# VH-VL binders against q9umr5: the designs that were tried, part 404

Target 1, 268 residues: q9umr5
Amino acid sequence: SYKPVIVVHGLFDSSYSFRHLLEYINETHPGTVVTVLDLFDGRESLRPLWEQVQGFREAVVPIMAKAPQGVHLICYSQGGLVCRALLSVMDDHNVDSFISLSSPQMGQYGDTDYLKWLFPTSMRSNLYRICYSPWGQEFSICNYWHDPHHDDLYLNASSFLALINGERDHPNATVWRKNFLRVGHLVLIGGPDDGVITPWQSSFFGFYDANETVLEMEEQLVYLRDSFGLKTLLARGAIVRCPMAGISHTAWHSNRTLYETCIEPWLS
Key: E = the ipSAE of ESMFold2; O = the ipSAE of OpenDDE; V2 = 0.75 times the mean of E and O plus 0.25 times the DockQ between their complexes.

## First folded at step 21 (VH-VL)

Design kh1 (framework fv_nofazinlimab; at its last look DockQ between E and O 0.82; V2 from the best seeds 0.84)
Fold by ESMFold2-Fast, scan of step 21:
Structure kh1 (fold): chain C 268 residues (1-268), chain A 122 residues (1-122), chain B 112 residues (1-112)
Amino acid sequence: as target 1 above (268 residues)
Amino acid sequence: QVQLVQSGAEVKKPGSSVKVSCKASGYTFSSYAISWVRQAPGQGLEYLGYIIPIFGAANYNEKFKGRVTITADKSTSTAYMELSSLRSEDTAVYYCARVDFDEYGSYGMDVWGQGTMVTVSS
Amino acid sequence: DVVMTQSPLSLPVTLGQPASISCRSSQSLVWRDGNTYLNWFQQRPGQSPRRLIYKVSDRDSGVPDRFSGSGSGTDFTLKISRVEAEDVGVYYCMQGTHWPRTFGQGTKLEIK
């Protein structure tokens, strides 16, 4: 009776992280077929995002084919960017709800708990040197690094995020937009206490300007130009914004109140 | 001042593994990448892979995937290249080289180690 | 993989005369940022490779101005205006634009 749910994990993550999410879904929607994709786990999550998109695409095609009523996607952190690209490259996806759990939809720029663990000192201002190179773009982290002080380099060097957001021209942009617009609901989840996604408003298509002042989705050129369909989706009433305070980055998939408020209503 | 110093020559039997080290000095190790390149006797240069120490992550030439592992230890500013299931055709000088991420976009191997001869014979 | 083809493979040169080495790539080396990541390396007998040129035409610090690089897209040239005895060695072109990184087969420069 319930549409199948496909779960896509994040950076340095695996299917095990979603144990609580699976319990919540089973409690509220018993009988739901939930598939947590075991691809690009752990350090393999550092593979280029386009490589990950191809692998996940191959895995979701048979699941979608078996579900003529449609499927739901729950995509966590970096996984939300994978799902953004999946919805654009698949000519025949049947996704109803795309639920984005604290994903850096406009990119990442900042010193966070994750970056401090990975980097011995703050490297925020200098990471652009590595990321906006052929070597850096061969790692997923650099595919969505968005330095607001080097926006020219981001636009020219980004092999992934600038393209899927329509911030740079691409031959497939019109088809990607048409495909993305087939989604039933775009459910955006995030919050100020995440501690990893910087700025946290990136989960809602907000981002820093050159002065590091956050501009919300409606002030972004990608929205104003309707580059991949955000303005059209908002006009259809298809965008849901569900911000929640008090939730750290690793808790989005294991907080019951968040699940009941932001996820459960969209699992038909 | 910038220098890469590699471990000494190795003689290994077929089927064994070898681990070559590359100790960096004179620069901020985590701000650069380390590439590994080999050269069989009298032959040209062949790219094995590279690591970005700040990410703790490496990429490998498809030809060597499954046999090559590249790692880095930030505390000692040392990169390692381990090659398993050794064959006679793996006999070569193995070089480490720094990838330059400067503001002018050179993005190339500007400083090289002295090389490590690995001989695979029975 | 991008194939890098050098010519000639053997280059005997008289001291003081110019030398020229060609490098062709099987596809364009222009990256999405508009830069071309073509490098030239020199390897003297018994030594590690040394980078001479990066981004087609930029010389590394300490490289004599008798070395120059030029080219675009898929065709590149390394020129030595006046060959000196210390220039003996093998010269390699290398592309950094595409994965995996690939080298030309090398050009051995010898004194005639």
Scores: ipSAE 0.852, ipTM 0.933, lowest interface PAE 0.7, mean pLDDT 92
Fold by ESMFold2, look of step 22:
Structure kh1 (fold): chain C 268 residues (1-268), chain A 122 residues (1-122), chain B 112 residues (1-112)
Amino acid sequence: as target 1 above (268 residues)
Amino acid sequence: QVQLVQSGAEVKKPGSSVKVSCKASGYTFSSYAISWVRQAPGQGLEYLGYIIPIFGAANYNEKFKGRVTITADKSTSTAYMELSSLRSEDTAVYYCARVDFDEYGSYGMDVWGQGTMVTVSS
Amino acid sequence: DVVMTQSPLSLPVTLGQPASISCRSSQSLVWRDGNTYLNWFQQRPGQSPRRLIYKVSDRDSGVPDRFSGSGSGTDFTLKISRVEAEDVGVYYCMQGTHWPRTFGQGTKLEIK
C-alpha cells in the first residue's frame, strides 16, 4: 500500500484549492490516505510562520504515528517553508518525499501579483522598513522577505528564513540539520511563468545577489557551507529538480502533466 | 500634517457592539501600521492590537481575541476597531495610533488620535 | 506577556527640581538587531498620550532636551532635569520588542 500523503497549503489559501490534486492521487494511487491540513486558511496564513509550524506539527504527529513506514509531504508556496521547518524541528519525523511545490525557499523579493494587486507601483524597495522590524516579523510574508539590497537587516531581523537557512547563528542549527537530512528525497518544483515567486529560482534555492543577478543553488553560501544539508542531500542523489514552464502560481496543484511528471513518481 | 481623527463618543448597551473609526491624513496610509489602545477611566493604557494595511492583516492581543476586529479601508485611509459582546468593564477611551517604520528603529506610536469615549451602560 | 513595572506610581515634585522615573521589564528588551525598543509616553491631563522617547534614549521631534532616557536590557529611567509646570501628567513606558506590546502602570507626576 502507498504511504500517506500530507498536503500543506500556502498564503491566502485553503484546503479546497487542492481538490484536483486529490483527484489525481486517487486515480493513480488508489487507496492512498491523503490529508489536506485545514489550518491557517485565508488571512490566518499571515500568522507568524513559527506559529504555523507549531500548529501543523501538532496535526502531523498523529498521522506519522499511524504510518511507521513513512509519509510524504506535498507543500505549496509558503507551505513549503512551513514544511522545511517541520523537517528541521521534528527529531522523529518519518518523511520520505518532501515535495516543494513552487515555494519561496530562499525568500521573496520583487513585484509579485500580490504586491501589484495591492499597490500599482512597486513597493519592494521600501518593504524592508516594515519587514525588518519587530512589528513586521509578526506576519508570515515578512518572515521570508529577502531584500538583497539590505542583507544586513535581513540577517539581523529575520525570525524564520535566516534561521532555517542557517544564515544566522542559533543553538539548534546542528540538530535542525541532522533532522532535515533524514528526509528521503527533496523534490523541487517551480517555473519561470509562476508570476508570484520572485525570483522564481527561489523554488530551487536560487536567489538574487546584490545586483539582482540570480545565483543558482550551488552558488549560494548556504549550499557551499552546507548550512542545513543541501550539499549533503545533492551528493546523496536525494534532490530532484523538476522545473516546468507555462504554469502560473495558482495552477501548480491543478495541472495533470505537472502531477504526472513531477509528483506521481515520488508517491511510493 | 500627519493627523488621526476618530469618530465621536458612543453609549452602548451590554451585549452590543461598537465600531470606532480612525481617519488618517498627511501620510501614505498603507505603509504604516495603526494600533488600538484603550484607557478605562482613571486607569492605565491597555493594548488591543494593530493592523498593517499593506498586508490587510491584523494582530490581536490574546486577551481580546475573539471580541475585537481591526480592519482598514485603504481607499478612504481609515482604520476601524470593532468590539463585540460589550460589558461594563469595556467602558474606556479608545485611541488609535500610528506605528512608524523608519530604518533607525523607532517602531513606536508616534501619532495618536484624539480618543473616542465608549460608555457601556444598562 | 512582558510585564513592565514603573516606580514610583505617584511622583510629587518641586518646580525646577529634577525628576526620575524607573521602568523595569520582566525580560530583556534587546531585539535581534541589537536595538532596545523601549518607549516613553507623556499624557497631559485631558489629552492623548504623546511619545517623548523611543529606543531608550532618542528624543522625538519637539521634545525639550530636559527629558532624557537611559538604561539597558531590563532596567530603564526617564529623567526630567528641571521640572516645569507643563510637565504635569502621567508617564508610561512601553516595550515594542515583544508581542504583545505592553505598558507600564503609569507614573503620575504632579507639582507639590
Scores: ipSAE 0.795, ipTM 0.907, lowest interface PAE 1.0, mean pLDDT 91
Fold by OpenDDE, look of step 22:
Structure kh1 (fold): chain C 268 residues (1-268), chain A 122 residues (1-122), chain B 112 residues (1-112)
Amino acid sequence: as target 1 above (268 residues)
Amino acid sequence: QVQLVQSGAEVKKPGSSVKVSCKASGYTFSSYAISWVRQAPGQGLEYLGYIIPIFGAANYNEKFKGRVTITADKSTSTAYMELSSLRSEDTAVYYCARVDFDEYGSYGMDVWGQGTMVTVSS
Amino acid sequence: DVVMTQSPLSLPVTLGQPASISCRSSQSLVWRDGNTYLNWFQQRPGQSPRRLIYKVSDRDSGVPDRFSGSGSGTDFTLKISRVEAEDVGVYYCMQGTHWPRTFGQGTKLEIK
């Protein structure tokens, strides 16, 4: 029998968005128990990410307990960060494949069309004033805002991303790294035509330097310092990178070719 | 000139709802936040919650969670505070105040509305 | 919740004399960025509150220099070097570091 699949949605999303994914899984892996977690849907996805992590943890624990052979996680967009944090705080998770589906794993610093409806005025350069404050950090979008021009503020003010990345020292860094390293495989999915994740390489732990030059995962301090286990995972062949062009952000979970190429191989 | 102008006084029955408006002018509405604070007669100040209009999202004091709803209309630069299931204890002056996210990083309430008296009585 | 405790609650002062108000927080108000988001507000009779001080010691525009804020961590003080008649009102400290935001009880300043 196939291992259960747990799906975590993204910002302003719901379980309905994953109907095609469920169809694909059912077709290719019949009998798979797929659970799309219906938590923090819609506007509730703006709640602090740590609050979301706690909620999702409560939901996945019973599922994991009933699946001693292990489970797979498919985590979309903002959900990918939630799942990474979840795996960091859980010392007894049994996740075989963690599939990060177009997630801003290294943060967001974008001013795309997707953000423009949320931010009617182009405030990318000034959003740090809001996000890196006690007020802004009460919202999920600020929890992974990563301004490359204000690295000091990011490192100090970020209540979520800087912590799970191990970029800011904290007493749980060693334990979180140990927990995260329990994952069998980390499957990173994203692409240049995403249009939302900015830069799109963030889905692969790439990100801007101070000059907004995109550096790859292996050039990042979190990798070089192995702060949360990326270097270790890569060394043991546990990281899979699956880039794909021609896919917009809202289509990652509904593209058959993407599913067959990047997701299906890791559901067996 | 930066100013916040609130709606007029309200008299409500217990169990009903009240919605107070706060019209902002003189600044970029979406670049700041709006807080709501109340003050019962002869009492101190109590923080209800705030909204960041650019996010379209609010955060609430848990004490009032479930009863208070804060919204904002960016097109009219107006914030709203709705309080439901009103009780006599909700009788107070309700204030809106701007939360400054400027280069000074003050993150305080630097401009206040004139206040709206809400009286809850049977 | 962070408890803000002011003292005294009543402050009768002679005109021209100095005044001092204490505010203590139940936990440190230093945020991750190293700043301390402690505010002082003045509320004159029949008026809306007015911010006087932010980040412990920074004065808002238009606030007379006879007002000064000081302190660190959990202990803060508002001082008025020479009390004037227009200073009559209630003064509140407020912390902006922790959620939810909380105020002190208020200190009522009156002229003797």
Scores: ipSAE 0.905, ipTM 0.950, lowest interface PAE 0.5, mean pLDDT 95
ESMFold2 (binder alone), look of step 22: mean pLDDT 90; pTM 0.916

Design kh10 (framework fv_nofazinlimab)
Fold by ESMFold2-Fast, scan of step 21:
Structure kh10 (fold): chain C 268 residues (1-268), chain A 122 residues (1-122), chain B 112 residues (1-112)
Amino acid sequence: as target 1 above (268 residues)
Amino acid sequence: QVQLVQSGAEVKKPGSSVKVSCKASGGTFESYAISWVRQAPGQGLEYLGYIIPIFGAANYNEKFKGRVTITADKSTSTAYMELSSLRSEDTAVYYCARVDFDEYGSYGMDVWGQGTMVTVSS
Amino acid sequence: DVVMTQSPLSLPVTLGQPASISCRSSQSLVWRDGNTYLNWFQQRPGQSPRRLIYKVSDRDSGVPDRFSGSGSGTDFTLKISRVEAEDVGVYYCMQGTHWPRTFGQGTKLEIK
């Protein structure tokens, strides 16, 4: 009797992308009830992240209510940020394992091949002008755009990421931290060959400083201040880091070795 | 210097659809947003929605959601606004306007098209 | 939606005299970045709107210095220090802070 699994997709994605993941789960944990949420599919994934959080919250409440033993979340790419916020805003969630599958937890700053239509080379350094405006913040992409050369603008303008990471003060921060800390396990997955998430260490709460030198999670101010509970979770033994080379961004949910190594052990 | 040029006036029957174009010249089309605003004869300005061409994504005023579609073609630097299920109260001048993004931030609509008169009559 | 209320709606003024238009918002227009995205537009008869002022008090390029904007939070004013014949038209305030963007109902400036 395995806990139900809830899957949240990423940018320009849909539930259909997870057919291989569902096959793997069925093989190793037969009988698991897996719900892949088909909200905010395709272009709707560009809706503001707080709007997506509300919609996904409404969808997960009845699933969690049916599973008093708890549930697991598998959240891919942008979906990992939605799940971060869900765990903070829900004062009654019963999530055991939160599996973050190559999600830009500290933000995105890059013009990778996969997203080059959204991040053309000439716009990487200038995208902050669009994103750190009321207009840009009405789209999910800008909600986690984190330009390390304009950190003051990011801190002041970000409607989502700076708040859920505790990088900017919010009246609900204490409650959000308490709620997030109820998670059983935070499983972080990502790797250097992703090709989309930039820097790839963002999936592990690492990020660029002003010189584009990557600082890992333990060197981040949000960790050192324990702003939303990372330091507490690490001390509790609740953070799992599972980096894997050789996996491109669109392959995290369809690689058997990745599944067996990083996901399968956390689906009790 | 950015200039916005709109398509010509149209007369439409109730229940039909209209698609107005807004062609940009000058500047980088991907570096700004295009808003659509309408004005019924003798009335004030009403905001319909906007598109950020670089994202290929639009936001619509709830009053028009389901009836309005805003798109952009980066290859021709042209934005489009399509309004369906037309009623007589949709008779208005429709404007496109640029939302500039520069080193000082977003400032709203600084460059406007000349307007397109859409008349809905039986 | 944020409601923008202008007064007066009709403003007859003598050439060379000052004019003042008030704009009130139903909620604060200060965005999280500390900026206030309030704009003022002029629409001359038969023409497209033209932005005069952005961020409460900054004048657009080419706008005469006799136009000035002021205010904070929810209460804003557009002043014309000395009205000229070409100023005839309708003036609109607009907020860019909240979705959806909304306009005041307009103030018609008329020469007496």
Scores: ipSAE 0.832, ipTM 0.920, lowest interface PAE 0.8, mean pLDDT 91

Design kh100 (framework fv_nofazinlimab)
Fold by ESMFold2-Fast, scan of step 21:
Structure kh100 (fold): chain C 268 residues (1-268), chain A 122 residues (1-122), chain B 112 residues (1-112)
Amino acid sequence: as target 1 above (268 residues)
Amino acid sequence: QVQLVQSGAEVKKPGSSVKVSCKASGGTFSSYAISWVRQAPGQGLEYLGYIIPIFGAANYNEKFKGRVTITADKSTSTAYMELSSLRSEDTAVYYCARVDFDEYGGYGMDVWGQGTMVTVSS
Amino acid sequence: DVVMTQSPLSLPVTLGQPASISCRSSQSLVWRDGNTYLNWFQQRPGQSPRRLIYKVSDRDSGVPDRFSGSGSGTDFTLKISRVEAEDVGVYYCMQGTHWPRTFGQGTKLEIK
């Protein structure tokens, strides 16, 4: 009756974080097969994103193969970037709804209280020195660090985000765009009270310009060039935007109102 | 101006573990990475792994993965390298070295510790 | 892993004469930022390695002018224009571009 749901977690996270989400799905869509992928948990979430994409790809292939009617993805925080890449590199994915749950789709530029354990002193303005190096790019957080004051370094050094967003050319770009465009719905969720994702509009493909003024998706070169299909998806009516205030970063997968408003309608 | 000072020589039995320290002075400890390199007597240099202290996370050469653990204590500006299940072929001088990140990116190891001789014998 | 191959492995040189060491990598060391993360180290007997050159040709502070680095892609050279007695030691090339970081096998420079 219902398509299977695959869940991909975020930074320093694990399958345990989604227990409330699973309860909500079971209540509204009983019988749904939900698989929370238990890969790259805890500190392993710092592994390079391309390594994580390969591991998650191996895990999702058999699930998709068993579901000829299609599957849904719910991808939280950093996990949303993993899912972006999965949809691009898989020639044969059958994803209907890709639900991106407060993910930094245009990157991250901010140190937050949530990450104070990882960033004991504010390094926002200087993190580009570490991240845009061969050493820094061997960690997931640097793969999507997007310093708006050093956009030239981001474009040249990013091994992941600049490539999947089509901000830097790649031989596979045309194939990646074709594959991504097979998705049924791109459901974007996020909000101003997240407190971690900076700017929060990154979850909706908005981002800082060089003056730290947020430009929304339709003003981004990525959208205007249709680099991986955002403009095409929007024209097709396939992009859903679901902003919600009052939700902190660790609460997106455990808020009932958020689930009923932004997630439940897309779990056919 | 940055100096790395390592702990003293160790003699260990096969199957035991060793933990070498590397204390940094000068500069901001969190602004660079610490690499670990070893050199067996009369042989060349071999890369073990590195840590970026601000991430609290390390990457290990696959040859040593499962036996090597690299950690850092930001409060004491000290990095540690622990090698377990010691074998005679682990006899070597172990070095820590700084990877400096300037405005153009990270470069090779510019400041080295004095080395710690680890001898594994029965 | 990227293999770094040095030649010669043994380099006897007369004082005041030039010396040249070759280093070849099994794949390109140019990173996506356009930089080449190739380093040269000197290790004098009983001492820790000392970096002489980084980024192919940039000389570290305090390194004498007689040391120079050159090369591109996979082929690199360290030159000493006029060898002095204090230059005795083993010289290593090292790549920082690819994981894991790897060193050449070393070139032992000896006087006569």
Scores: ipSAE 0.830, ipTM 0.919, lowest interface PAE 0.7, mean pLDDT 91

Design kh101 (framework fv_nofazinlimab)
Fold by ESMFold2-Fast, scan of step 21:
Structure kh101 (fold): chain C 268 residues (1-268), chain A 122 residues (1-122), chain B 112 residues (1-112)
Amino acid sequence: as target 1 above (268 residues)
Amino acid sequence: QVQLVQSGAEVKKPGSSVKVSCKASGGTFSSYAISWVRQAPGQGLEYLGYIIPIFGAANYNEKFKGRVTITADKSTSTAYMELSSLRSEDTAVYYCARVDFDEYGPYGMDVWGQGTMVTVSS
Amino acid sequence: DVVMTQSPLSLPVTLGQPASISCRSSQSLVWRDGNTYLNWFQQRPGQSPRRLIYKVSDRDSGVPDRFSGSGSGTDFTLKISRVEAEDVGVYYCMQGTHWPRTFGQGTKLEIK
């Protein structure tokens, strides 16, 4: 009787990371069909986000077709951006709750503890050189790299995030907005102790200005212009904000209190 | 300034694998990408793929996906290209070439290795 | 894949005369940043390719000013104002805009 749940993982991740989440759902909503999509695992998570969107789209279509009452999405970290695009490109999705679990919705700008082994000293300020090129845009991490000191380059070079956020014009923008607005609930989860998502407020559509001062969602041009429907969703009462302190990036999918507080109420 | 030095010629049997190295000197190895290109005798240039060492990740031309693996060892400033399930048509000179992300580099392949002849024969 | 078509494929030239090579792409090579990732390479017999021109018309360091590139969108030209003996070799155009990167078939320049 419960709607099926589809789980989309994040960067350098796989379906194995969601064992605890699956256990929690089975305990509170017994009989729920939970599908953790086993695509773009590990290093394959670095493939361009539009390629990942297409692959995940093909996987979710039959699941949605079998569930006329609707489905829920739980999308972790980078996976939250994949789900943002899925909801925009699918003319016929039947998603009720889209649960965005610590995802960099306005982008990433920071050398984080999680990625320090990957990026050498001073990489944060220089990553724009790599990311804002045809070469860099062929990797997922560059698709949502948002350097607040090089906004012109971000707007011109971004093949993914600037387009789905409506920061750069696209022929399909009106259709993408219409499709996204069909979602029942947008549940945003994140917190100050994440340690990876920088700024952490990116999970709530906040982001750095040119002085690295965080501006919240309601101060963003994408919200004020209602570029893909955030203002409309908020007015509809469809946006849920669930911040929680004390949770590190790799713990969002395995913390019982987080699950009970932020996820469980949205799994009808 | 930057030089790319490749490993020596190889003769391989059909069905085997070959691993070619490309050692970089000069510049910062992690600040650029390494592309792999091949050229069959008397033929043109064919793109195999590239790696960005700082990400530790590569992209492969679909034609070779599943057979080609490109890796990098930052400690030795060396990139590797491994091609499996070798056939006679894989006989070619294999080149590594740099893509730098300075003001001149991201347009493509400004510095090339000397090439490595790989011959596939019984 | 983007197809790069060169013409002519064989180019016999008299020493001291000009030479011109055409390159046409099946798609626009202008990337979303407004730049055109079109390059020209020279391969002398027995040597690795050497980049001569990047970004349609910019010469690499050490490349003689006899070499010039021009064009836009899908149509590009490499010109050699006065061919010298060391110019013998195969010339390739290459696009870096689209995945996968692709080369023209090559134009073999020979002295008559």
Scores: ipSAE 0.824, ipTM 0.918, lowest interface PAE 0.8, mean pLDDT 91

Design kh102 (framework fv_nofazinlimab)
Fold by ESMFold2-Fast, scan of step 21:
Structure kh102 (fold): chain C 268 residues (1-268), chain A 122 residues (1-122), chain B 112 residues (1-112)
Amino acid sequence: as target 1 above (268 residues)
Amino acid sequence: QVQLVQSGAEVKKPGSSVKVSCKASGGTFSSYAISWVRQAPGQGLEYLGYIIPIFGAANYNEKFKGRVTITADKSTSTAYMELSSLRSEDTAVYYCARVDFDEYGNYGMDVWGQGTMVTVSS
Amino acid sequence: DVVMTQSPLSLPVTLGQPASISCRSSQSLVWRDGNTYLNWFQQRPGQSPRRLIYKVSDRDSGVPDRFSGSGSGTDFTLKISRVEAEDVGVYYCMQGTHWPRTFGQGTKLEIK
């Protein structure tokens, strides 16, 4: 009756984090088949994002094949970037709703609880030296590190985000755009009290300029050039924006009001 | 100026584990990565893996994944390489080496430890 | 995995004469930033390796100018313009571009 739901977790996370989300779905859409993918859990979430995309792709294919009416993706934090790439590399996906829960879609630039756990002082201004190297790009966190003060290095060195966003050329860019545009709805969720995703507007394809002033999605070059289809999706009425204040990063998948407002309407 | 000093030689039985240390002095420990490379007697160099201390995270050559663990203690500026389930083929000199990250892309293993001889014998 | 192949593996040379070592990679070593992360190391008997060259042709501080690196893509050369006695040892090329990092087999330079 209801389309199956596939859940992809985030950095330093696992399927256990989604137990409340599963309860909410069962209450409002009883009988929904929900699969939370148990891949790249904990420290394995630091594996290169393209490696994670390949692993998640292998897990997702049989689920999509069994659901000819379509599936929904709920992708949390870093998992939202994995799902962005999945939708681009799969020329046969049947995703209806892609629900992005506080994911750094334009990248991350800031000291957060995650980064402070790894090192105690603000290192955001210097992390580019490590991230924009072959060694740094072998860790997921560097794959979406987007230093607005070193945009040239980001564009040249990023092995993942700059390619997926169409900010630099790739042989598969046209096919990736075509595949991504197959999605029924792009549901963007995030908010100012997240405390991890920096800037929080990255969850809505906004990002810092060189002065650390946030420019929203419609002012981004990737939108204006329609590099991977955002402008086309918006014109089609397929982009949903659901910002909510008062929600910390680890609470997006366990807040009932958030679920009822931003997620439940898209789980047909 | 950075210097890497490794722990002393070890003799181990097959099936045991060994943990080699690599203490850094000079520079900022968090500004570089530490690679581990081994060399069997009379043989060439073989890459085991590396750690980026500020991430607290390591990557391992698939050949050794499951047997090798690389860690770092920022308070003592020391990296460790532990190799378990030792076999006679693991007899080698084990080196740590720094990968510096600078603005101009001078990446590579520019400073090496003195090496630690690990002998695995039945 | 990228295979690094050196030739010759044994290089006897007369003092004061030039020496040349070739290194070939099974894949291009150009990274997405346009840089080529090919390194050359010297290992004297009983010592740790010492990096001589990084990014194909950049010489490390303290390395004599008689050492030079050249090449592009998959073909690289280390040249010593005039071999001195202290140059005896094994020379390794190493690629830093691809995971896992890999070394050539080594070239043993010795005085005739």
Scores: ipSAE 0.829, ipTM 0.922, lowest interface PAE 0.8, mean pLDDT 91

